# Miniprotein binders against Manganese-dependent 2,3-dihydroxybiphenyl 1,2-dioxygenase (bphC), part 10

Target 1, 315 residues: Manganese-dependent 2,3-dihydroxybiphenyl 1,2-dioxygenase (bphC), of Geobacillus genomosp. 3 (q8gr45)
Amino acid sequence: MTAEIAKFGHIALITPNLEKSVWFFRDIVGLEEVDRQGDTIFLRAWGDWEHHTLSLTPGNRARVDHIAWRTKRPEDVETFAEQLKAKGTEVQWIEPGEEKGQGKAIRFRLPNGYPFEIYYDVEKPKAPEGKKSRLKNNVYRPSYGIAPRRIDHVNVWTTNPSEIHQWLKDNMGFKMREYIRLNNGFVAGGWMSVTPLVHDIGVMVDPKGQPNRLHHFAYYLDNVTDILRAADILREHDITIEMGGPGRHGISQAFFLYVKDPGSGHRLELFSGGYLIFDPDWEPIEWQEHELQEGLIWYGPEMKPGGPMDDTTEC
Key: E = the ipSAE of ESMFold2; O = the ipSAE of OpenDDE; V2 = 0.75 times the mean of E and O plus 0.25 times the DockQ between their complexes.

## First folded at step 4 (miniprotein)

Design u4 (from u3 with Y57L W61F L65Y; at its last look DockQ between E and O 0.04; V2 from the best seeds 0.00; counts 0 for: pae E 5.4 > 1.5, pTM O .621 < .8, other shape alone 4.771 > 2.5, placed apart)
Fold by OpenDDE base, look of step 4:
Structure u4 (fold): chain B 315 residues (1-315), chain A 95 residues (1-95)
Amino acid sequence: as target 1 above (315 residues)
Amino acid sequence: SVEETLEKIKELLEEARKLIDQGDLEEAIRELKEALYEILEALKEDPSNPEVKAELLRLLFAIAYARTLIKRGDFEEAVKYLEEVLKEIRETLEK
């Protein structure tokens, strides 16, 4: 059988200020701390079932340790490993429990340097006593803070997005859902998925010419109004909202709020209001050069070229 | 005037080319981006104009593409491309 990716699983971040990052993600964003391993803290949203969707590890600088994808089947991990090796990719095996709550996995780098992990076996711990939802199809009771439901997607920047788009398609089965094409045919960005989401991953061009950068990762909130509430919470804690407020992208139809973790500078997108793709014959939507403005900002704050939104973290 | 602005753009591109020849690609792109942004702002009385904003975004992506050409060693193509984009931007803003 062909190996397949089921979903975006988790992101592992390195932060130069663990205390501040934990404060932000746990106490302000309202992610639940699940576990610790050494100095690493594992967190998840109240609606995440897996052991974690975010890990924070102290380090000298902010960087992404890995972006992890869960397979559809247990055997797919080995199949991916074999396929990647056959194509000349160096694959590192991660033993069960090396990453807490996770079984056997592989880590590797894409040609541009993105650190990926592929896994299947993962613990699904119940919420602790007192925090368990009474509704059996929820993990936690509604959380404190901003309280997003689940991790949603990752957005990464590179020098030539099309190369990565093709790699993701050929090696991991991602499908293009929406993309930007300039007049000369250059693809400036693509939103790709293996799920009904518009994107599990966005890959865009880095205007700074860096080959492997994290622009943001996103957590999903059920309602657009939850984003507005999030804005209030952030401002109450004197946290800067990028671009000054929420807005809506034309691409993906995302209602967004961007905020940097004050501990690391990693960017979090609080996301709601997108659409789902169920058509098996979905034709990718092309956004043309003259449509860029509406594609990026359907309404909301101004995106200033060369502004803080161009900031990325090491990946 | 538009002609003066275009001439200035040409000068900036030439300077960028010199920097590229010196191997300072990042500085070249940075300077070019900043200069072009300033020029676009100067072309309109209101830099908050949606059309101007759209063209700034276009320029940003154009620079990003040009960078890919530069990295491939296609320096002349990169400069030519940017020149064309700038002309198109000018034409759009004059409508």
Scores: ipSAE 0.297, ipTM 0.686, lowest interface PAE 1.6, mean pLDDT 89
Fold by ESMFold2, look of step 4:
Structure u4 (fold): chain B 315 residues (1-315), chain A 95 residues (1-95)
Amino acid sequence: as target 1 above (315 residues)
Amino acid sequence: SVEETLEKIKELLEEARKLIDQGDLEEAIRELKEALYEILEALKEDPSNPEVKAELLRLLFAIAYARTLIKRGDFEEAVKYLEEVLKEIRETLEK
């Protein structure tokens, strides 16, 4: 019996402008504020069932406090702790309630410095009476704003993606779904998951040679046309839409829109569509060097190498 | 060395830029192909310095994009973009 990761649960962000970040995520994006602990504010999308999928903590610069993964079974947290320690990883225990709404957890860093958390027990608070959905299996009525359904994935940058792909496979059970291999054999990026999604995590080479930057995290929208409505909302508030508009990825086949939180510079992807993998014998899709542009952008605005998309926040 | 590689790439991109301005598009594409070859050879050596590896990969992506611009007939944009790439290479070589 093997310890297993069930899903990407939440991301904890540090922001130098808490008021602006809260305005962006709560009021523009439309995440529901669930709770507070000290200076930290906890949020979730209207379709998320966990206590929170995003937390915001003030700090002197934009950073990632942790990227959190929920296990399939409560005992898996201890098993992961034992296995990681046996391989030389320093593991910090987080006591129940130390992070609001969450039971015991472990925090550790990947070889390149990514800050991860593994947990199981999590509160599932009901919406306040005036915000409860009449539809029994929704927690909240959809909020004002862009109103995404749920958190979807993270995409992170590093100097040697293959090292991290292998680490994720060996230590957390992630499976490679799609990747980019250059003509010399270098793997420039990989999209991995433990769910039917093409990626719960994407790991790609950092064009500035930094070991552990957050490129983006993503919230999912039920309908592709919701991305167009999101663009209108962002434009109404003079928030820059990165690359000038939405497009479609080759990898995952999903539609996207990129936007930075004006309070921190952390990048959010609004994400919709794409395909799901149910086949137990899935063969990873290899994208070759001459297919780089098509793999990233099937159509829509292009990622200009050396352009503003290279600027992102550190973990 | 990485410095020799960057100098060679710089020369190839400078020539490609001039050839695009002159309308010699087949020769410009050939120069860019040679630049890609130099980058791939340097990456095959698997540089231990992560900053060097990242710079070579950035240049690979940049040259691939420049070829895309040329194939689409976006010659003015291709020249402008190659000028930006050359500026970055020159700054790296000065350090």
Scores: ipSAE 0.167, ipTM 0.646, lowest interface PAE 5.4, mean pLDDT 90
ESMFold2 (binder alone), look of step 4: mean pLDDT 81; pTM 0.780

Design u5 (from A3 with Y8Q K15R K26R L30Y E33L W34F K60L Y64E R67Y K71E; at its last look DockQ between E and O 0.03; V2 from the best seeds 0.00; counts 0 for: pae E 27.2 > 1.5, pTM O .519 < .8, other shape alone 2.982 > 2.5, placed apart)
Fold by OpenDDE base, look of step 4:
Structure u5 (fold): chain B 315 residues (1-315), chain A 95 residues (1-95)
Amino acid sequence: as target 1 above (315 residues)
Amino acid sequence: SVEETLEQIKELLERARKLIDQGDLRRAIYRLLFALALIETALEKDPSNPEVAKELEELLEAIEEAYELIENGDFEEAVKTLEEVLKEIRETLEK
């Protein structure tokens, strides 16, 4: 059987200020702390079932340690390892428990340097009794903070998005859902998925010419009004909302709010709305250069080139 | 902590048992392998526990045997092999 990716699993972040990052993600965003391993803290949203969807580790600088993808089948991990090795990719095996709550996994770098992890075995701990949802189909009761339901997607920037789009298609089975094509034929960005989401991953051009950058990762909230509530919470804690407020993208139809972790500078997108793709024969939607303004901002704050939104963190 | 690891192992064993009961032997084996790795990690922290070391060896042998049995289509015997080892490990970890 062909190895397949099931979902975006988790992101592991390095932060130069662990205490502040934990304050932000746990206390403000309202992610639940699940576990610790050494100095690493593992967190997840109230609707995440896996052991974690975010880890925070102290380091000298902000960077992404890895972006992790869960396979559809246990044997797919080995199959991916073999396929990657056959194509000349160096693959590191991660032993069960090396990353707490996770079984055997592989880590590797994409040609541009993105650090990926592929895994299957993962623990699904129950919430503590005092935080357990009364609903069987929820893990936690959403009780504090912004309280997003689940991790949603990652957005990364590179010098030539098309190379990475092709790599993701060929090696991990991602499908293009929406993309931007400039007048010169250059593909400036692509939204790709293995799920019914418009994107599990977005890959866009870095205007600064950097090869491997994190623009943001996203958590999903059920309602647009939850994003508005999140804005109030952030401002109550004197946290800056990027671009001054929420808006809606034309691409993906996302209702968004962008915020940087004040501890690391990693960007979080609080995401709601969008649409789901169930058509097996979905034709990718091309956005042309003249449509880009509406593609990026259907309504909301203006995105200006060269602004703070061009800031990224190291992968 | 060793205590946290032991609790995690117990949970894995319970899940493996449920998977065996459901006839999902493949997933059961993976859970057992994960439990084994956690036991190994715990042993690295306390290498002097001879009982845990013995159970680890028995688990490895049982997993290998069960895998061979599954490949040969001997599912009933595979289940029995895994159940016996799971029982022994549980008894050892409860002490």
Scores: ipSAE 0.000, ipTM 0.173, lowest interface PAE 13.2, mean pLDDT 88
Fold by ESMFold2, look of step 4:
Structure u5 (fold): chain B 315 residues (1-315), chain A 95 residues (1-95)
Amino acid sequence: as target 1 above (315 residues)
Amino acid sequence: SVEETLEQIKELLERARKLIDQGDLRRAIYRLLFALALIETALEKDPSNPEVAKELEELLEAIEEAYELIENGDFEEAVKTLEEVLKEIRETLEK
């Protein structure tokens, strides 16, 4: 039996301005603060089914501490550790409770330096009485603010995406769903998943040639019109919407809005709509160089290399 | 054979040592108990060779000591005990 990744679990971020990042994610975005451990604050969307899906730790600059993936079975964590070590990857074991609300895990770096974590045991969300939903299968009442339902995906940048696509396929079982191939054969980006989503992770070429930057992580909203309400909320609080507004991707077909956390500069995507893949024989969709713009932006703001979207945070 | 049994015990103890360092005490204890069961089975099956029986009895006692150290929370001492046992097994397998 092959060890399997079940889902994107959470992302752990370092922020140089914890107070402002907490204001943004908790008070504007409407994530629930569920716990603290030392200086680290743990948050989740109201509809997430794990203890946390975001953590914020203060530091001297914005970084990604780890991107965490939950396994399908508890024994898969040990199996991944053994398989990764056999292929030359150094792994660090994380003790139960070392990250609040989580059992044992392994941490390691991909060949380009992305900090990954693999785990299984996680506390289920526990709402206090004042926040508990009357609807049995919601743990928390829907939040105020933008109020996304759940964490959705992560998008990371690197020098050579094909190397990382292959690594993810070979070592973690990710499947390519859509990708961009330039005329010279270079794969500029790939959208990969282990779930019915078009991507649990996107891996794209870095326009500044850096090996391991975070482009964004995403929270999902149930309705496309929730993106428009989110834009109003952000505008009400004088928070800049990147590229001047929402749009629709060709790849995934989802509506999006990009906004940076003003405390850290980490980019959040608010994400809604799109299609799901249930067919086991899905054929990856190739986007060619002349289709690049419509693959990224079906309609909405134009995305141009050399623009402000090139500025992002490091892993 | 006794050599096959010693190879199995070596693998179990190497894994147990790593699991103790990782704080996965339940899986570490399982491997120690399995190693003890292998030794007890080998002693029952081949009781007539006194040199082999003595070596197996010494291993059994050392592994039991490591188990007790884990139960008492003496993890550094348990790892040292397992390292000593592993060194003896490796030397025996060089025969």
Scores: ipSAE 0.000, ipTM 0.074, lowest interface PAE 27.2, mean pLDDT 89
ESMFold2 (binder alone), look of step 4: mean pLDDT 81; pTM 0.785

Design u6 (from A3, 28 letters changed; at its last look DockQ between E and O 0.10; V2 from the best seeds 0.00; counts 0 for: pae E 16.9 > 1.5, pTM E .611 < .8, other shape alone 3.078 > 2.5, placed apart)
Fold by ESMFold2, look of step 4:
Parts: structure tokens; sequence; C-alpha cells
Structure u6 (fold): chain B 315 residues (1-315), chain A 95 residues (1-95)
């Protein structure tokens, strides 16, 4: 059997201001703090089924330590390691427990430097009595605050998205769902997945020409109107909402709100709605150059080139 | 020859500069695309040069953004983007 990726599992972030980042993600966003290992703090949304979906580690500047992908089968981790090594990729093994709540994993960099991890074994969530749901298939009861349901996807920037799209297809089985093609043939962005989501990962061209920046990672909210309440909560705490408000993407059709963690500058997307793909013969949607704005922003705040949205963190 | 190609690119960039100054933004984009095509031709003779390929992709995105801004009538912002493209092409040629 061919080794397969099952889902986006978690993202590990480095922050120069751990206290502020924890305040933002735990206290404002409402993620559950579930564990600590050394100075690293592990968090998840109330509906996530893994030990954690976010970790925060202090460091001298904001960075992404790794973007982690769970395999469909435990043996797939070794198979991916063999395949990557055979193609010349340097692979680092991570022993069980080196990352709290996780078994054996591999870490490697994509050709452009993205830090990826592949794993399978993970501790399941365990709710204390005060947070245990009466509804049996919710391990945790819904949190207070913004309270997203689950981690959803990650978007990254690179210099040549097509090369990375092809690499993800060839080496990790990602399928293209929607993409932007410019009049000159250049593919400016692609939204790819291994799940029914439109994207588990989006890979777009970096307006500053850097090879491996993080654009954002996203948590999903059950109701579209929860994004409006999230905006009020953010404003109440004087946290800047990027682009001045929520909007709707054409690509994925989801509603969104962008906000930077004030402790690190890492961008969070609060994400809701959108469509799902169940058909195995999905034909990718091509967005043309004259449709670029509509693909990114169907309605809501306009994206302005050269503005603050171009500023983000390195992988 | 490579030297003839570089001179052609410089001529295209000077024409693009003139067109921007005149407010002929769509024509300026056409000249910039011609310059990028000449760079592309030179790159296909040496495909192992990832720095130049990387810069070319950045320039293509910036031009596409300028085209979108022109289409939406945001000419002041489009001029800013085209100026950035000109600057980056000149910097790439000096490398």
Amino acid sequence: as target 1 above (315 residues)
Amino acid sequence: SVEETLEKIKELLEEARKLIDQGDLEEAIEELLKALEEIYKALEEDPSNPEVRRELYRLLFAIALAETLIEKGDFEEAVKQLEKVLKRIRETLEK
C-alpha cells in the first residue's frame, strides 16, 4: 500500500513573547492549554481530537518550528522516511515523547525550506471533569471566548508555487483543488488537500520574494456569525483586525478574519463556512488573472498590495 | 548573444519607464512582459540558476497585481507596483 497523509495535525510556533502569545491564543482565542514540556506550551481547540494542534515555544524571534501532518497508518511514517531519503532529503527522526503527546515522527525540509513533520501516534484528548462534555462524542465541552472548533489549514508563501505544488503532489499525495493562473502562465497560488477540505495547505507566491514564509494558519468556527463575535472580542481587547474586518473568499467560499498574535506576529485566520469535496474525480478550479481579486476576496475588505498583509513571519 | 539580450532588455525597461511617466500603464506592462520574456529565454539556456528564476517569479506576480489594479481603476497604486517592478528588474540585471 502506498503511504498516505491523513490530515494537517498541528503547527509548532516560536514566539519572542511567550506570555503575550499564550494570553492571545489561550485567553482571547479560547484554545485549551493541555500540557507543558520545558518552556513549550501545548494548546488545542475544544473540538480537536489530538493531544494538541498548536504549540508555543519561546525564542529570540518569531518562527515556525514545524508544520505537522498525520499519516493514515502507523507504518507510513517509516515509508515516507525511506522515500524522502531515497530522493536525497535529509530526514531527522524524532523519538516518542520528544514532542509531548506524540509518538515517533520524522522532520525534514521541503526544497524551499518549509519545516515539515510526519507522524502517526498521538495521545487522545482527556478532559478533566470541569471541562468534560455531557455530549459523548465531544470530549471537551465548547470553550468560552472565540472558541474555535478545530484546526483547519495552513497557508504558506514561496517564490515558485508550482514547484512546491508538484513536490507536494509527488511526495505527499496532495491534490490540487483550486489555483490561480496568470495571463503569462505563472501559477500564483494553489489550494491543495488530502481531506474533503478545499485546502489543508495553500501555497502562494510571496510578494516579497522570500522562499518560505508563513502566511497564516487557521482555526475553524462552527457558525459564520461566530466570526462577527470574534471581531467584537478582538476589538474589545484592542487587537488589530487585519484589513479592517471580515470578508469572504471566492476560493473555498469561506468567511474569514485575519489577526496577528500580538506576541509573535504570526497570523491566525478564523475561518468558517466553505464547501467540501467528496468526489474522487474533482476537477481543479482555475482562477484567471482578471479574477484574482474575486478569488482572494469575493467581498469584504480589499487586499492592498504592498500593505501590512505582506508582513508576516518566517518558516 | 547574452550581451545583445541584455541591451534589448535595457531598451525595453527604458521604454516602460517612459510609458509609465506618460500614464500609458497597459503599454508599460506589455514592455515589462517583453523584458521578462527576454530574461526567460536567457534562463532556459542555464536552468540551474535558481536565484534568477526566483526573481523572475517575483516580477511576474508584481506585474499581475499591477494589471489587476489597473482593471479595478486603482491607477495610483498600479503605478507604485510598476515602479517596484522596474526597480527590481534593474537590480536583477546588475547581479
Scores: ipSAE 0.000, ipTM 0.249, lowest interface PAE 16.9, mean pLDDT 87
Fold by OpenDDE base, look of step 4:
Structure u6 (fold): chain B 315 residues (1-315), chain A 95 residues (1-95)
Amino acid sequence: as target 1 above (315 residues)
Amino acid sequence: SVEETLEKIKELLEEARKLIDQGDLEEAIEELLKALEEIYKALEEDPSNPEVRRELYRLLFAIALAETLIEKGDFEEAVKQLEKVLKRIRETLEK
């Protein structure tokens, strides 16, 4: 059987200021703390079912420890391991419980250095009694903070996005949904998914020529108005909103708000208002160079080249 | 000024061509990258112009592409890409 990825599972971050990062993600963003292991804190959104969608670990510098993907079937983890090894990728096995709440997994690096994890077995703990939703198809009561529903996607930057697009397609079954092609034929970015989302992963060119960078990861909110509420919450806590406010991308149709974790500098996107793809014969949408500005900003604040939005963190 | 930038682009292209003719592709690339950086700084002075913004993005992507090609040892293609971008910027600024 062909191994398949089901979804973006979680991201593990290292932060030079754990206390401030926890304050930001737990208390301001409103993610629920689920568990701890050593100095690592595990968090999830009120609508996440898995043990965690975010982990925070203290370290000397901000970096991504790994980006994790859940398979469709238990046996897929081993199948992926075998396939990757056969292609010359070094694969590390992670034992059950080595990462809290997770079963047996593999970790490996993409050719450009992205640290990936593939897993299937994961705990789905219930919310504590006082935080449990009365609605059976929810995990938590969305009661505090910005309160996003779920983790949504990751966006990473590299020197040659097309190489990574092809790798993701060939090795993990990702489909191209939207992409930017410049006049010289260079693909400047691609939005790829294994789900009905426009993207589970975005891979774009790093204008600074760095091979493996995190631009952002995203949590989803149900309504555009929730993003506006989030903006108020952030400003009440004297947190800077990147570009000065929310806007809408043409690509993915995302209503966005970007903010950096003040503890680490990792960028969070608060995301709403995208579309879903159910067509099995979806043809990728090409954005041309002259359409780039509209693709990046349909309306909202101006995205300036060379500005703070070009900042990334180590991946 | 736009005129000063155009003159700078012309000078840099001429220098790059000389280096290419001499077979010194690495030095040619270095000079072209320096030129692009200077142009970038000049264009950043007027970010309100949509055409300028497009050219800035193009420059950033071209630099990234060139760096990738250099890493792969494809110096000839890197030079071609950089020259193409410089030519395009010149044409845009002459409008």
Scores: ipSAE 0.019, ipTM 0.379, lowest interface PAE 6.0, mean pLDDT 90
ESMFold2 (binder alone), look of step 4: mean pLDDT 80; pTM 0.776

## First folded at step 6 (miniprotein)

Design v1 (from u3 with T5L K10L E55L V79I V85L T92A; at its last look DockQ between E and O 0.50; V2 from the best seeds 0.00; counts 0 for: pae E 9.8 > 1.5, pTM O .580 < .8, SAP 71.178 > 70)
Fold by ESMFold2, look of step 6:
Structure v1 (fold): chain B 315 residues (1-315), chain A 95 residues (1-95)
Amino acid sequence: as target 1 above (315 residues)
Amino acid sequence: SVEELLEKILELLEEARKLIDQGDLEEAIRELKEALYEILEALKEDPSNPEVKALLYRLLWAIALARTLIKRGDFEEAIKYLEELLKEIREALEK
């Protein structure tokens, strides 16, 4: 069997202000704190089916420790390790339990330095009696705060997106769904997935020319109106909503709201709506140079190089 | 050299800005296309300096956006954006 990635699993973040980051993600965003290991705090959205989808570790600067992808089958972890090693990628094994709630994993870097992890075995969430849902197919009762349902996707920046798009296709089975191609042939961004989502990962050209920055990671909200409630919650706590408000992407057609964690500067996207891909013969959608702005922003606040969205954290 | 390339790009962008002010939009778009061509040729040489390579990719994106703004009729925004690019290139040349 060909080894396969099943989903974006979790992101592990380093924050210089753990207390502020925990306040933001747990108390404002409403993620459930499920566990701790040393100084690391593990969180999840109420509808996630894994032990955690976010971890926060203190450190001297904000950065990404790893972006983790769950395999389709348990044996795929070793198969990916073998295939990556055969192609010259340095692979580090992670022992079961080294990351709490998780079995063995491999960690490696993409050619541009992105820190990836591949795993399979993960503890399923168990809710305390007071948080357990009466609805059998929910583990947790929906929480307070913004209360997203699940982790959705990650977007990253690099100098040459096409190189990374090809690497993801060749080594992890990602399929291109939508992309922006300039008239000169340069691909400025690509949205790729292994799931029905338009993107599990987006890879775009970095407006600051850096090889491996995080643009954002996203949690999904069930209803588009939840985006408006999230904006009100953020405003109530005087947390800056990036670009001044929500909007709608052309690519994916989803509604969005961007906000930085005040403790770290890592960008969170609150994401809702959009379309799903079920057709096996889907052909990638090309956005041309003259359509660039509409591909990013169908309506709402504008996004362009040189603007405030350029400031993010390093991988 | 990289400096000669940046000076060439600077001149092309200055001419494009002037052409937009004069209402010569097709000529402005052609000047920006020439700037993109110069950058593409330099990238085909696979420059060894990673800072140079990163700068060239950034300029590709930014010039393409400026051309898009012109084609959409957003001339004031296009000029503003070109002014920012010119400033950045002038600063890079002083270093």
Scores: ipSAE 0.006, ipTM 0.433, lowest interface PAE 9.8, mean pLDDT 88
Fold by OpenDDE base, look of step 6:
Structure v1 (fold): chain B 315 residues (1-315), chain A 95 residues (1-95)
Amino acid sequence: as target 1 above (315 residues)
Amino acid sequence: SVEELLEKILELLEEARKLIDQGDLEEAIRELKEALYEILEALKEDPSNPEVKALLYRLLWAIALARTLIKRGDFEEAIKYLEELLKEIREALEK
């Protein structure tokens, strides 16, 4: 059987200011702390079932330790390992429990340097008694802070997105859903998924010419009004909202709010209002160069080149 | 050759700078874009010199962004962005 990815699982971040990052993600964003291992803190949204969707580890500089993908089947981890090795990729095995709450996994780097992890076995701890939802098909009671439901996607930047798009397609079964094609045929970005989401991963060109960068990772909120509430919460705590406010992308139809973790500089997108793809024969939507303005900003604040939105973190 | 490509890029950057200085941004962008297309096509056949490749992609993206700004009437910002990038690329190529 062909190995398959089921979903975006979690992201592991390194932060130069753990205390401030924890304050931001736990206390302001309202993610639930699930566990600790050494100096690493594991967090998840109130609607996340897995052990964690975010980990924070102290380090000298902000970087992504790994971006993790869960397989559809337990045997797929080994199958991916074999396939990657056969193609010349170095694969590191991670033993059960090396990452708390996770079983046996593999870590590897894409050709451009993106650190990926593939896993299947993962704990699904219940919420603590005082925070457990009375609704059995939910994990937590309504959370505090911004309180997103679940992790949603990751957006990474590179020098040549098409190479990574092709790699993701060939090696991990991702499908292109939307993409930007410039007049010369250069693909400036692509939104790819293995789920009904428009994207589990976005891969775009880095305007600074850097090969492997994190632009943002995203958590999903159920309603657009939740994003507006999030804006109020952020401003109450004197946190800057990027571009000055929320807006809507044409691409993915996302209602967005971008904010940097003040502890690390990693960018979080608070996301709502997209669409789902259920058609098995979905044809990727091409955005042309002249459509970029509406593709990037359907309405909302202006995105200016060379501005803070071009800032990325090491991946 | 990589050397010839670098020379061509430098020439293009100088020409683009002159056009920008003259206020002919649209022409500058057009010429730069056309040249970049040719260079990119040539580079597809020669994966050598990842640094040059990275610079070309950066420039391509900058052109796209500049065009977007121009369409919105934000000429000053477009010029500033392109000038800074061209300067950076020139400096990198002269090393």
Scores: ipSAE 0.138, ipTM 0.621, lowest interface PAE 2.4, mean pLDDT 89
ESMFold2 (binder alone), look of step 6: mean pLDDT 79; pTM 0.757

